Miniprotein binders against q56419. Designs and how they scored, part 75

Target 1, 326 residues: q56419
Amino acid sequence: MEGRTLEEVQEEVFKRHGVLVPKKELEDLAKALEEAGLLLTEKVEARLKEEEEKLKRERPMRLAGLSYPEGEREARAFLEAFRASYPGEGEEARVLLMPHLEPSRVPEVYGAALAALEKTPPPERIYLVGVAHRPLKEKAAALPVPFQTPFGPALPDLPALQALDALLPFELFNTPLAFREEHSLELPLFFLKGRFPEARVLPLLVARRSPELGEALKVVLRDFPGLLVLAVDLSHVGPRFGDTPLTRTLAEEARRRDLGFLERLAEGEPEAALAFLGANPTRIDGVEVVASLLPLLRERKGKVLAHRLDLEAPTLSAVGAGTLVL
Key: E = the ipSAE of ESMFold2; O = the ipSAE of OpenDDE; V2 = 0.75 times the mean of E and O plus 0.25 times the DockQ between their complexes.

## First folded at step 8 (miniprotein)

Design z18 (at its last look DockQ between E and O 0.18; V2 from the best seeds 0.00; counts 0 for: pae E 15.9 > 1.5, placed apart)
Fold by ESMFold2, look of step 8:
Structure z18 (fold): chain B 326 residues (1-326), chain A 107 residues (1-107)
Amino acid sequence: as target 1 above (326 residues)
Amino acid sequence: TEEERRFEELFIEAWELLYLGLESGNPEILKEAIRLFEEALKIARELGDHEREAVVLAYLAEALYELGDKEKAKEYAEKALEIAKEKGIEYVIWEAIELLFELERLG
């Protein structure tokens, strides 16, 4: 109700709905809404405190039954269907870029990631770097607990996480609630855990670019080798994201920006990839992760295995997803 | 009753997810909130509880508005307003009016 007088609201209600609500009644209603909102907020806050304590022990599946099957047998079949949707061969990855977009929307892009993992020697650990969709207290965060999957728990690599924490100028274990609903970790982890059931995981989120994270990870990876996964999406275009309705021209621009970004990364030129995006007019969300991890991406050459700019029919908007191996 | 307790549990979780979705701007969280509100709405209707029904409709409209579905947001807000006016549920009247005002402002 910010910025409006009760008289303005009263007049608009009468004009729009033909009902004259007395000013006193509007005042009473506003008070009642404030009181009800405060009560519900306090219950939500109490629930969040309880959930935060639970997240200090484990991170449960939140997308089972929504994005992937909960049962292991069904989940295994689901995983294999995704591999089958990409008829090509992968290439060994030391660094893998893969999406976190709803898997059924870009099946061949996830299939390409599986093809790359098929060619990758089983790692002892996976550095899984997603995009924080909730605010973090710092530029980046981790949650050092088991992440539940249909394939069993993905166990944290506690020594590597502790080594990483020690090298950062901020506390790494800083925002457990940010992980509660974080699909940028959960969706890629489904595929990674299904292929590498014995690998431990470093579940990491980036909220804002952190050069410190990249430098620290370069050191940690030397002592704790593993697979680095950038779990990021690409362009976000259309009305949901503040654009005009999606046009062929906007979609073509988004696709060109996605591919130009990925191709420059594939040439080992992450700074050039970021420069190519400029002000990031198609809102590629991988930018903050790439900008954090420059020391790990420089001079690594590789290949773009797949890309799709996928239409969100209900919102007439599109999101890009890609698979890149380095 | 047990149905009333089930409604409150669904509503609280849905409200929690709506809050989290609004803060993060994450459409998947908003979609889950909508799903839970729809379950709560079914229970409110089975109970014949007009206040619970109208409140859930108002929150459904808010979630859909934030998701960018202006047409469905308007449908639910108008239904919430209709019930609230008929039953004299004053605080829902205000919530529905505010949302309909915002929907008109945006287009």
Scores: ipSAE 0.000, ipTM 0.226, lowest interface PAE 15.9, mean pLDDT 83
Fold by OpenDDE base, look of step 8:
Structure z18 (fold): chain B 326 residues (1-326), chain A 107 residues (1-107)
Amino acid sequence: as target 1 above (326 residues)
Amino acid sequence: TEEERRFEELFIEAWELLYLGLESGNPEILKEAIRLFEEALKIARELGDHEREAVVLAYLAEALYELGDKEKAKEYAEKALEIAKEKGIEYVIWEAIELLFELERLG
């Protein structure tokens, strides 16, 4: 496309499909597609439109057979193995912070989450709040459709989602395509659905801090009680994230930041947790989620059940993961 | 053509998996992305489309680098660069050079 700026393509994709593709990714894709002689616009548009239409009905599994088993029997065995990887006992959770990192990298952290869920009475609904790794039209979004899992579909709580939408100053049901491949929801949902097959789900994504979301959820939770789950990872350090290769010093700093963050949350001081991170030099991804949910995290005391800084050896990078109950 | 359509499908899916693999940190996703890119590469070569070939090689190099296969990443990046220089594909030239530089820096 000789004359259209990537900004114009981004704007057009946004206007037509409601997807804000990060400029760099769009640039890369657009260039790749342009270089591949693929007219980005019409075919990508047609595919995006088709995918959007599908997402009006259900969100299919994207990571089945890759991150977890597709078959129900194998999926149950997978859950049991992950639970077995954590030798401790859990605690009852009203709020659960758990990772969304590839499960095989931090099995004991997911195992700790499962241990907590064992001690938690089956909720009527689960508020699952993930991190948007793709841009959203608004600060937060929801997808009010069934999410497919090996254990059957996770059904949305439409009344609770509608109540939430009514209290927000923006449209909650925005950017459906952002949910298509969002692993921050899919991976935690596998474990949650496996443990609570009858629970309805509110799949939420946060792109930017939204105090309004926390205030609205606080009201909604009164009429629609449920388990709140924060699906967030912790520090991201090393070359993949713009740092030097992982050193002992860098790893110690990442762990310090992760644990300091989680411990302050466990003490019921989420503002102190955010303040402790400052400019967030180790790139804890859960910051925007926590900042959005402050009203729900204040004065709740809990316990850190697990933490791991997992090395990605090929890139000499590391990602932090933790499990916290409140 | 049907081959061009198949290439496009494979390439887009591979690209999506590459992104997802990078974000999730799952090497199996990256391996699947590589598999699909290799199929796309085969089609590009069968079509004699050197531009598509160069683009796929660059993405293969990136994916292989992320998996820690530095030797193969270097091989694919060099081949991408060679084709891209010959064909004047500026984007691929820059991507290949950047990756080769990173490989040298961390090697």
Scores: ipSAE 0.179, ipTM 0.601, lowest interface PAE 2.4, mean pLDDT 87
ESMFold2 (binder alone), look of step 8: mean pLDDT 81; pTM 0.796

Design z19 (at its last look DockQ between E and O 0.51; V2 from the best seeds 0.00; counts 0 for: pae E 16.5 > 1.5)
Fold by OpenDDE base, look of step 8:
Structure z19 (fold): chain B 326 residues (1-326), chain A 107 residues (1-107)
Amino acid sequence: as target 1 above (326 residues)
Amino acid sequence: TEEERRIEELLIEAWELLYLGDESGNPEILKEAIRLLEEALKIARELGDHEREAAVLARLAEALYELGDKEKAKELAEKALEIAKEKGILYVIFEAMKLLFELERLG
């Protein structure tokens, strides 16, 4: 329903198919479609409850064997190959912006992240901030459990997570099921754990801009120093995202917005980066994350290491990915 | 029944994979989801479960669209819509129509 009112959809359905779907039923259906990603049978609810109980102990790998190797030996070879795909040298990162897109689509962008991590002293902890692609109960959430990786479990920093929770006006430990299949954490964590096996992790998701999160993290980082990682993608353009097929003009606009966003972040001007995007017509994924972390991004200068607008040929759509060091 | 249990398991896993495939952009995930949905479709037909048949067809159509098979996507979406209209399955009508509109918009 991107860009059309429920009334327009109703009218179009009626015109084309002779079916008048009541607006309330369309609203209920839109809600039900948003909610019914799974026909919640009693069994699905029971399964979800069981999965929620498991998530109290650990978050298992979901993309092992699909996006990256499950075995440690093969996983190490995978990391090395991705690092090799980026011919440049990295820089030391205090803040790392990296993608969460399927690694095989943008190998050199992940390679740039690995290059940056090579120049970064091993942190005690990693604040990993991803994008919630599922609804959260609150604007942001954390899951205070081990995340499984081919390199062993990424252990949570419970003291730092508790300190963060205490400073937030909402319960941080909400919506555990949103973490179950969240690739925006799992994919970057593979690379981070592979490089820093001993680092504790704070797995965070942002659904909506939370200025409170940035202010709280700024305080927590003083007592609990660590690497801040923004796991975000950039522009999403083409038919899958409601546009026309990718053209030179559309690709140039996506690149312009991606690079303009990253460059302003590299200059230490995150508010200018957000303002540059305006209504975000190319749908940069990381906007809500950056908007939440403004206090941590201000006045930090850095460098854009890599950028790619990757074509998904089957749908003539494209997704932007970048690596930024601050 | 064992068939009902099996189809539910397949659908849960397939929907999870469809979500991951859509969000991550990995086509191999979508191919695996399609395999599971095809098995679920077979079971749904064997059971005479027209609701699940229509729902699975709509999801298959979406996955095939994402893999670039627009012709097959259109065929399956139309079939899903036909069954859903006959049986009064509103959510499938909506999903199938949404996809068909997108396919028409793109030519």
Scores: ipSAE 0.281, ipTM 0.675, lowest interface PAE 1.9, mean pLDDT 88
Fold by ESMFold2, look of step 8:
Structure z19 (fold): chain B 326 residues (1-326), chain A 107 residues (1-107)
Amino acid sequence: as target 1 above (326 residues)
Amino acid sequence: TEEERRIEELLIEAWELLYLGDESGNPEILKEAIRLLEEALKIARELGDHEREAAVLARLAEALYELGDKEKAKELAEKALEIAKEKGILYVIFEAMKLLFELERLG
């Protein structure tokens, strides 16, 4: 099938099962499999079209009961437990970098974000910028609908979103389905909505670096001030990400890359942070977001509050997460 | 029937959770997908629906592979393939063989 000739498939079946399947039978099987795959694809496509129409009205919780509690009372207690996981004090943030990794894996990193929010005056709106894990039609996208949380709906800031859309050379509201499963918005939003229940949200995704997005956001933030949140993870190392199983050497390199990246951002040097990563050998996924937002990060100094490189034992892989205030 | 519709809904929902779990790395999302697939398997067996049983086993094997349980994933993929070969369920043969090739390639 994928890059194999029928003769190669025939040989493999013989090696595996001790029977030589005639080439005609393999051709008939391949055709039948293609037809069956088309029918399954049509059912999935119909379901996705239905979900796209639902997303034009609201974005429901996908991770309640999996990553955080569904009930509001339990969710508030859950937030406080995460704050308690970080023993330090926060600092006021105009820009907050926080993870989107599963919260239970990096509790003190989310706790550090909560500590920063404690020191931050409640913003009128939050610019929440995540990493698109599904392809977008354009370099970036937004979804201008309420996002459901256990703390009530996070309402979109429609005037700010419309101003942003008007400044971009592409339609901002371009890929609703990319938001359906996008945990890089949902997981940070749980924490942000829990601490700032009155703040409106601009839920943004970056798929590919967009200098246009950063320039437009610079303009929009002047008229619509708020908290800028970069919801990004750091290194991704190990077999799930194309490496050999995690070794101490690979883990040490990932930690060094994560901290070097964060420290250069904390010095107000986002171009230097990107240059430090070079070819990005540990696959920090914050790169495209930082590269898009350079105008908003330059010369803004701050502090790294927390970092963890978290082991995924079943996959012998690891993901880095950090908290940075600027 | 209502039971057949239920199996298809469970398969679609499990597929969505498997996709989300792959992106997030969250084992609890993968475990929820497995729970849905186990429910679908029970219904398919009660109906005597060999096609749906084999399809669910193949998806369950995929979920276990993504969770990192390669031994169990192989066992379930082999069972799915056995049923699919005996009943002539070509789509399941393809999916089970694809997973078994991946498991053999990795070791």
Scores: ipSAE 0.000, ipTM 0.241, lowest interface PAE 16.5, mean pLDDT 84
ESMFold2 (binder alone), look of step 8: mean pLDDT 79; pTM 0.771

Design z2 (at its last look DockQ between E and O 0.52; V2 from the best seeds 0.00; counts 0 for: pae E 13.2 > 1.5, pTM E .784 < .8)
Fold by OpenDDE base, look of step 8:
Structure z2 (fold): chain B 326 residues (1-326), chain A 107 residues (1-107)
Amino acid sequence: as target 1 above (326 residues)
Amino acid sequence: TEEERRIEELLIDAWELLYLGDDSGNPEILKEAIRLLEEALKIARELGDHEREAAVLARLAEALYELGDKEKAKELAEKALEIAKEKGIEYVIWEAIELLFELERLG
């Protein structure tokens, strides 16, 4: 529905299919389609409530055996192979920007993240900030439970999470179901837990820019120091995202925007990075996360370690991924 | 019933995988989702559950589209739409129409 009015959609549906759907039903349905990737039956709702209750105890692995190995031995071999895919050396990170894209698509980008982590002293805690691909009740959320990994559970830092909640104008612990499926946390966490098995984690999601989150985190980080990780992808271009099939021109534009964004972040100018994107026509995923964390990114200089625009051949679409150290 | 419970489990897992597959672009995730949806479709037909049949067909169409099989995606979306129109299943009508529109726009 991007770029069309509800009236235009209504008219088109009527013309093509002879069905006049009321605008309100279209709105409710668009909202329901956005909200209800699930058949909203009473039974599904009951099952979702059960899953929500389970999420009060732990977040299980969802991508084990699909995106990464379930077994610890195989998972360690996986990490080593990804590290080997990046031929360079890393730098010490205070802030790490890394992808959450399927690891097999951008192995050297994850390898660069691992290289950075090799040069980073083990943190007490990791602030892992992902992108909410599902709606949240608030602009941001946290899930204060163990996240399962092949390396054992990533345990939450409850004191730091509570301190963060106390500084926010909204309830931080909202929308637990959004975390159930969220790969923007699970995939980065695999690599982070594998490298830092003893670190506590603050799993955070951002749905919309929250300046309050950045200001609150800046205060919390003083009393609860740790590694800040931005788990974000970059450009999303091609038919899957509403563009024409990937061309050289479109790919060059995506790369230009990705690198221009990352370079400005590396210079310690996050506002300039956002301004450079403007309306974000190549749909850089991490915009809302960066916009939320401005106080933590300002004046921090760093280095871009890796970038890739990866082609999804079946859809002639591409997704950008990068690794940045600050 | 056990069949109703099984189909619900399959659908929840399949939809989660579709969601994960959409952003990640991992074809193995989508293939696993398709496997689960095919099993759910079989159960829905055995139960005579036309609502779930139509819904599963729409999701299968979506997954196939993401895998690049536009022809099969179109076929299944049209079938989902047919059942949904006959049975008055509004949300499936919209899902199917949205996908068919996207297929036409990009085709």
Scores: ipSAE 0.026, ipTM 0.482, lowest interface PAE 4.3, mean pLDDT 86
Fold by ESMFold2, look of step 8:
Structure z2 (fold): chain B 326 residues (1-326), chain A 107 residues (1-107)
Amino acid sequence: as target 1 above (326 residues)
Amino acid sequence: TEEERRIEELLIDAWELLYLGDDSGNPEILKEAIRLLEEALKIARELGDHEREAAVLARLAEALYELGDKEKAKELAEKALEIAKEKGIEYVIWEAIELLFELERLG
């Protein structure tokens, strides 16, 4: 009941249900709710502590059987179907921007990423940078454990992760629970591990822009070269995101914002890309990731391979996804 | 009891899936949460556990709201509220009221 006083609740109950609940009864109810919440919190806290201990050893698949097949044979066929959804050719990437939206919603966007990976020499490691959807204790975090995939475990690059941690003004290995259900890493990793089965991974999350992260990564990449992946989505528009119903005008604006952002990144102008968004009125996901990684994006030119603003029929809303190689 | 613990596990698992499904945009994740809640509802009804029945109905209404089925979400939230008011299950009353308020704001 966020933002409501007992008096406001009393008035609402009377308005909707015709029962005036005395203030004393509302006070007793609030106390009962607090007690019930404490009991549930204790059970949840115990479970979360147990899950955190498990995450110190490995990060299991959470979306197998839901977003992609669990079995290796089916997973390989799944990758090929996605590649076929993009009939074009890719280009070699030293930096790849790809989505983390549900793959079945934007098959050609993931297919474009696969096309780029086909042109990319197998890297020793992948710097996979996603968007934290749960709070982090710091601006950014990593989880230095194997991430399970249908293609086998994606092993962490421990020396590179330790070098990164040493360069940051905060502990990098914070907030293990934030990785438990983080699809912005799991969904792109499925495609990356499927294409580069021997690459190690640096699984990174950004919650808030960290210029320190970008500067540190620039140093680490000198000694530990690899593929940099920005696993981000683009515009979020419509009623699910606080807008009026999705209109053609709002959808066209979202598409214009998405493409303008990507095009400026493709020109090696990440500051211009951020400035183009201003207050980010279509809520492009990944602004904090780009803002963190400016030193790695400057002067690096490339190409937008794909874009889709995908409609959510049940919510009358849309989410943008794109593929950019630099 | 063991059955009561199972209902609580199902509620926690469904909550985790509701969080994951909302962010990913995959309705199959939300549908899995609904299946877990329907299992919990079956157990609560077999036990005659009106408190847990009402709590599960309120959570199921939330899941349907997230899936975009606002009419069914309202139906189940109202049913949860009626059971909770009749049986004096105060915390479910507040949860159902909050969801019904949100449904009217967004409807």
Scores: ipSAE 0.000, ipTM 0.348, lowest interface PAE 13.2, mean pLDDT 84
ESMFold2 (binder alone), look of step 8: mean pLDDT 77; pTM 0.754

Design z3 (at its last look DockQ between E and O 0.03; V2 from the best seeds 0.00; counts 0 for: pae E 19.5 > 1.5, placed apart)
Fold by ESMFold2, look of step 8:
Structure z3 (fold): chain B 326 residues (1-326), chain A 107 residues (1-107)
Amino acid sequence: as target 1 above (326 residues)
Amino acid sequence: TEEERRIEELLIEAWELLYYGAESGNPEILKEAIRLLEEALKIARELGDHEREAAVLARLAEALYELGDKEKAKELAEKALEIAKEKGIEYVIWEAIELLFELERLG
């Protein structure tokens, strides 16, 4: 029936059933089918626009009650328990690398991030850079709205975001729906907002490396100083990730690659860190973020505070997480 | 260049439909997303664009999973993972693995 004229349909009906349907009735049917298809398309477009308009006003919590408690009192106790899971002391951070892995899987790694924040003067703003798990219209994106947390809304730093947008060769505010379920921002933000309740946030996602983003951020950070946070995970190995089951030897190799990457970042040598990974055989999650932010990572020396390769015994797979202060 | 831009436009539109369709559970929205993804897949393969092919396959696997065709979703996710591992396409690797994990947990 696709591509058939109404006369062809009429002829087929007559040949098969002996009934001649008036052309007007066939025209009315064709119009009704076209209108129904247009209405379905319009309904979908209207719903997508509605979802996008909601995200232009605020970004609600998606993981409350799942990854962290919804109530403020319980959430603060939860945050303090994570700090207690790391017995060490932190260091002041100008740049913090922390995970976005499910917090209960790597409590001491998040605890190390909290220890670093204890030593860090409260910043006026936080540049929170996560990994886009959904495609973006451009290499990177931001969402300039309040992000809800159990500790209250994390307010956007609109002047800094506007300055960043003005410096990029693409529109920064380009894919609101990509932020709706993006845990690489929400999970770190829980910890950051809990420690710095007055800090504003620049919530950023990287889909593909963007040297332009790093150069623009270098300029923006001079006028709008703040804490830069790379919210990234490390190695992904084992059957969940298409590999053979982990052995002790394979886990040791993933740990060596994670630590080698972090150590080179800690020496202020982000290009060497990327070169060390080569084809990234253990699928370190943060490569595109680091590659975008090279101008901000060069010559910043620091310390690896924590690392864990989180083993999932039933799946014989593992994910690495680390805390790095620069 | 024009075809590359077309793939990206199809991916974004399909992703938005998938996001809405998965939330609403509306199979007609999911079917439309699949149609767009199949068009994008055809173009990506004609161009030999393995990076975009892997991205489209992962998205198509997700759409089929949400529509209930778990066997086809597994096949496409495994293909997407194979290409993404070869080319180092991190977000596709993560999406394919998460979907395969979900498919095997439920199976």
Scores: ipSAE 0.000, ipTM 0.166, lowest interface PAE 19.5, mean pLDDT 84
Fold by OpenDDE base, look of step 8:
Parts: C-alpha cells; sequence; structure tokens
Structure z3 (fold): chain B 326 residues (1-326), chain A 107 residues (1-107)
C-alpha cells in the first residue's frame, strides 16, 4: 500500500471486484493485514517469542542446504568453485561492497569478492552491513549473538557493538526477529567466515538512511579497526518489481545505473553516486546503506571488480549485483 | 490436534522459505515452499478446515507468482478469495485481493 490512500484502494477494489469495502473495514483490514502479517495465531506468537528467546543466544542458519552446503567439507568446495568462477585477481579491501543475492545467480560476483578477500589481510573484526528487507523499530539494528555458519559460529564483537550503541541516539539492539529471516547478512557471512574464520563480526541492518550510523561507525573504527562490508544488491527491474518484462532498453538502463553508481563510489564520491540515482527508478537495493555510511566512503578510491545483471527467466525480471573494493 | 499442529508447522516453514525465495530469487527455495504448502493443503482438506485451506491457497498463489506462473497464481488466488468470502475470512480476502491486483497491474 505504498503511497495510495485508503479511498483509492476502496475505489479500485470496487471497480475491479464489485465489492464496496467500508473504509473502516479497510482500516481494520489494513490493520488486520498489518496484524495478519502479525495474525500469527497465538501459537505463532508463542513460536516467535520462542524464536526471539533463541536469538538471544545464537542466530541459526536458515539457508544451509538451500543456498549453500550445510557440511563444512562441501562448503569449502563451494567456496573454491565460486572463487574459480572469477578469473581475475582481487585487490586489498578496506571497504568491500558485495551482493546478497542468491549465490548461484551471480557466482562470478561472489568470486570477485573472494578474490578481494584473498588480497586482504585477516581483519580482527568485520562490520557487516546488510539491508533490512523487513521493518525495523529503528533506522538500523544489530544482533549481538553468534551467527551459525558451516565453518562454525561467527562470533560478535561485543566491545565494538557496545561502543557503537553508546554513540547512537537510538537503541542499536532492536528488532531481533528481523535478523532471523535476513539473508542479506547470512549469504555474505558464509563467504566472509569461510575466508576469515577468526574474525569477529558486527552484524548490522539498515532499514532507512541513518547518517548517525555512519558518524558513529567512523568514531568506532578508530578504536576498533576492521573490514567494512556493504552487503547490497543493485537494480531490481521487471514484472516482479512493477516494470514491464525485461527488454534491451530496460536492461541497459539498469546496467547504466548500477555501473554509474559503483563507479562514483570507486572514485570516492558517494554523494555523487546517490545524486546520480535520483529517485532510484531501477530500485538499487543498497541506497539506504550507502546513504548511512557516507562518512566512511568519502574520498576512498577503489575499483569495480565485477558486475552482473542476472535474468530471472520465469518472471522476466532481473537483479543487478556488483563487487567493489575501496 | 496433531494434524492442526502439522499444518501450522508446514505454514511457518513455508512462509520462511517464501520470504527467502522471493528476496533471494532462488526458485528451488520457492519450490520447496510449494511442496510444504501442498502438504498443508492436503491436510486442511482432509480436516475440512476451510480457513486453513483458503490461507494455504493464497500462499500457494503467492509462491507461484514469484515463480512466474501468473496464470496458476491467479487461479489459486481466485479460489482462495472465493472460499474466504464464503467463510468470512477477512485476512485471506485481502491477501488474495492484493495478489490479484498485482497480477492485473503487471499483466
Amino acid sequence: as target 1 above (326 residues)
Amino acid sequence: TEEERRIEELLIEAWELLYYGAESGNPEILKEAIRLLEEALKIARELGDHEREAAVLARLAEALYELGDKEKAKELAEKALEIAKEKGIEYVIWEAIELLFELERLG
């Protein structure tokens, strides 16, 4: 219901289905859809509460056996295969932008990330900043618990997380349930943990641009140095995202926006990258993350290692993915 | 009942997979969600639970839509809507209507 009034929805329902839903019923139903997205039966509420209590201890794997292998041996073979899919050499990263899309869709883009990680000295900690695909209570959140991986648990850096929380005007440790089903952290973390088994992690999600987060992280990084990872996808175009089926023109526009965004970031001009996108008509996923991290991206020059616009043939839609080193 | 518990388990697991499948774009995740929902649908029909039947049909329609099967998605959404209207299941009515609007907007 983004941007439409309840009256417009009522009119559209009436026009299409001949059903006049009273405004109060639409309000109650918008509330009940908010609540029906929440109308998890008392049992589901109880289960969510149980899952929330579990998330106080650890975040289990959700995509093991689906997006990547569950077993360590098979997971290592998976990493090697993805690395092999990228024929180039990487560069040392202080900041790594990488995708969170299904790995099998963009193997060479993940391979480029692995190539960069090969040239990167093992960090003490990794600031992993993903995209919240679910609402957060605040603009950003963190989950200060171990994240399970086939390579063992990724342990949180509690001192650095506490230092970050202390500098933010909001509670950082909010919305733990948003992390339960967030692939934007889980998928990148597989590759990061596989390469840097001893690194601590700060799992962060951004729902909305938070300049405060970037300023706070800039301070925290002085006392707690580490690798900054932006786990973001690029353009989302086609029917799944409200466009016509993918055409050459639409694909060229998506690529233009993706590459124009990444190139400006590679030049150390993150504000120019955001300005280039304008209203973001191709729906680049990472805009809120980049907007939050401006203080950390300014004047950092780097290189675009890989880019792909991957076609999802069943829906004639496409998603952009890229790997950038700064 | 054990059957009701099983349906709830299947629905929760399927919902997680639908979310991941839709966001990640992995069709195998969505296919797994569909298998779980089909099992739930079978149980719901065996129990005569029209509420769960309608809810499962709406989720199946969503999964099929995400897989690009718009025709079958529309069919199942319409069926979910029919059952939900007959039984007064408001949340399913809305889920089905939203999906049907999306299908029409993108069609």
Scores: ipSAE 0.080, ipTM 0.571, lowest interface PAE 3.0, mean pLDDT 87
ESMFold2 (binder alone), look of step 8: mean pLDDT 80; pTM 0.780

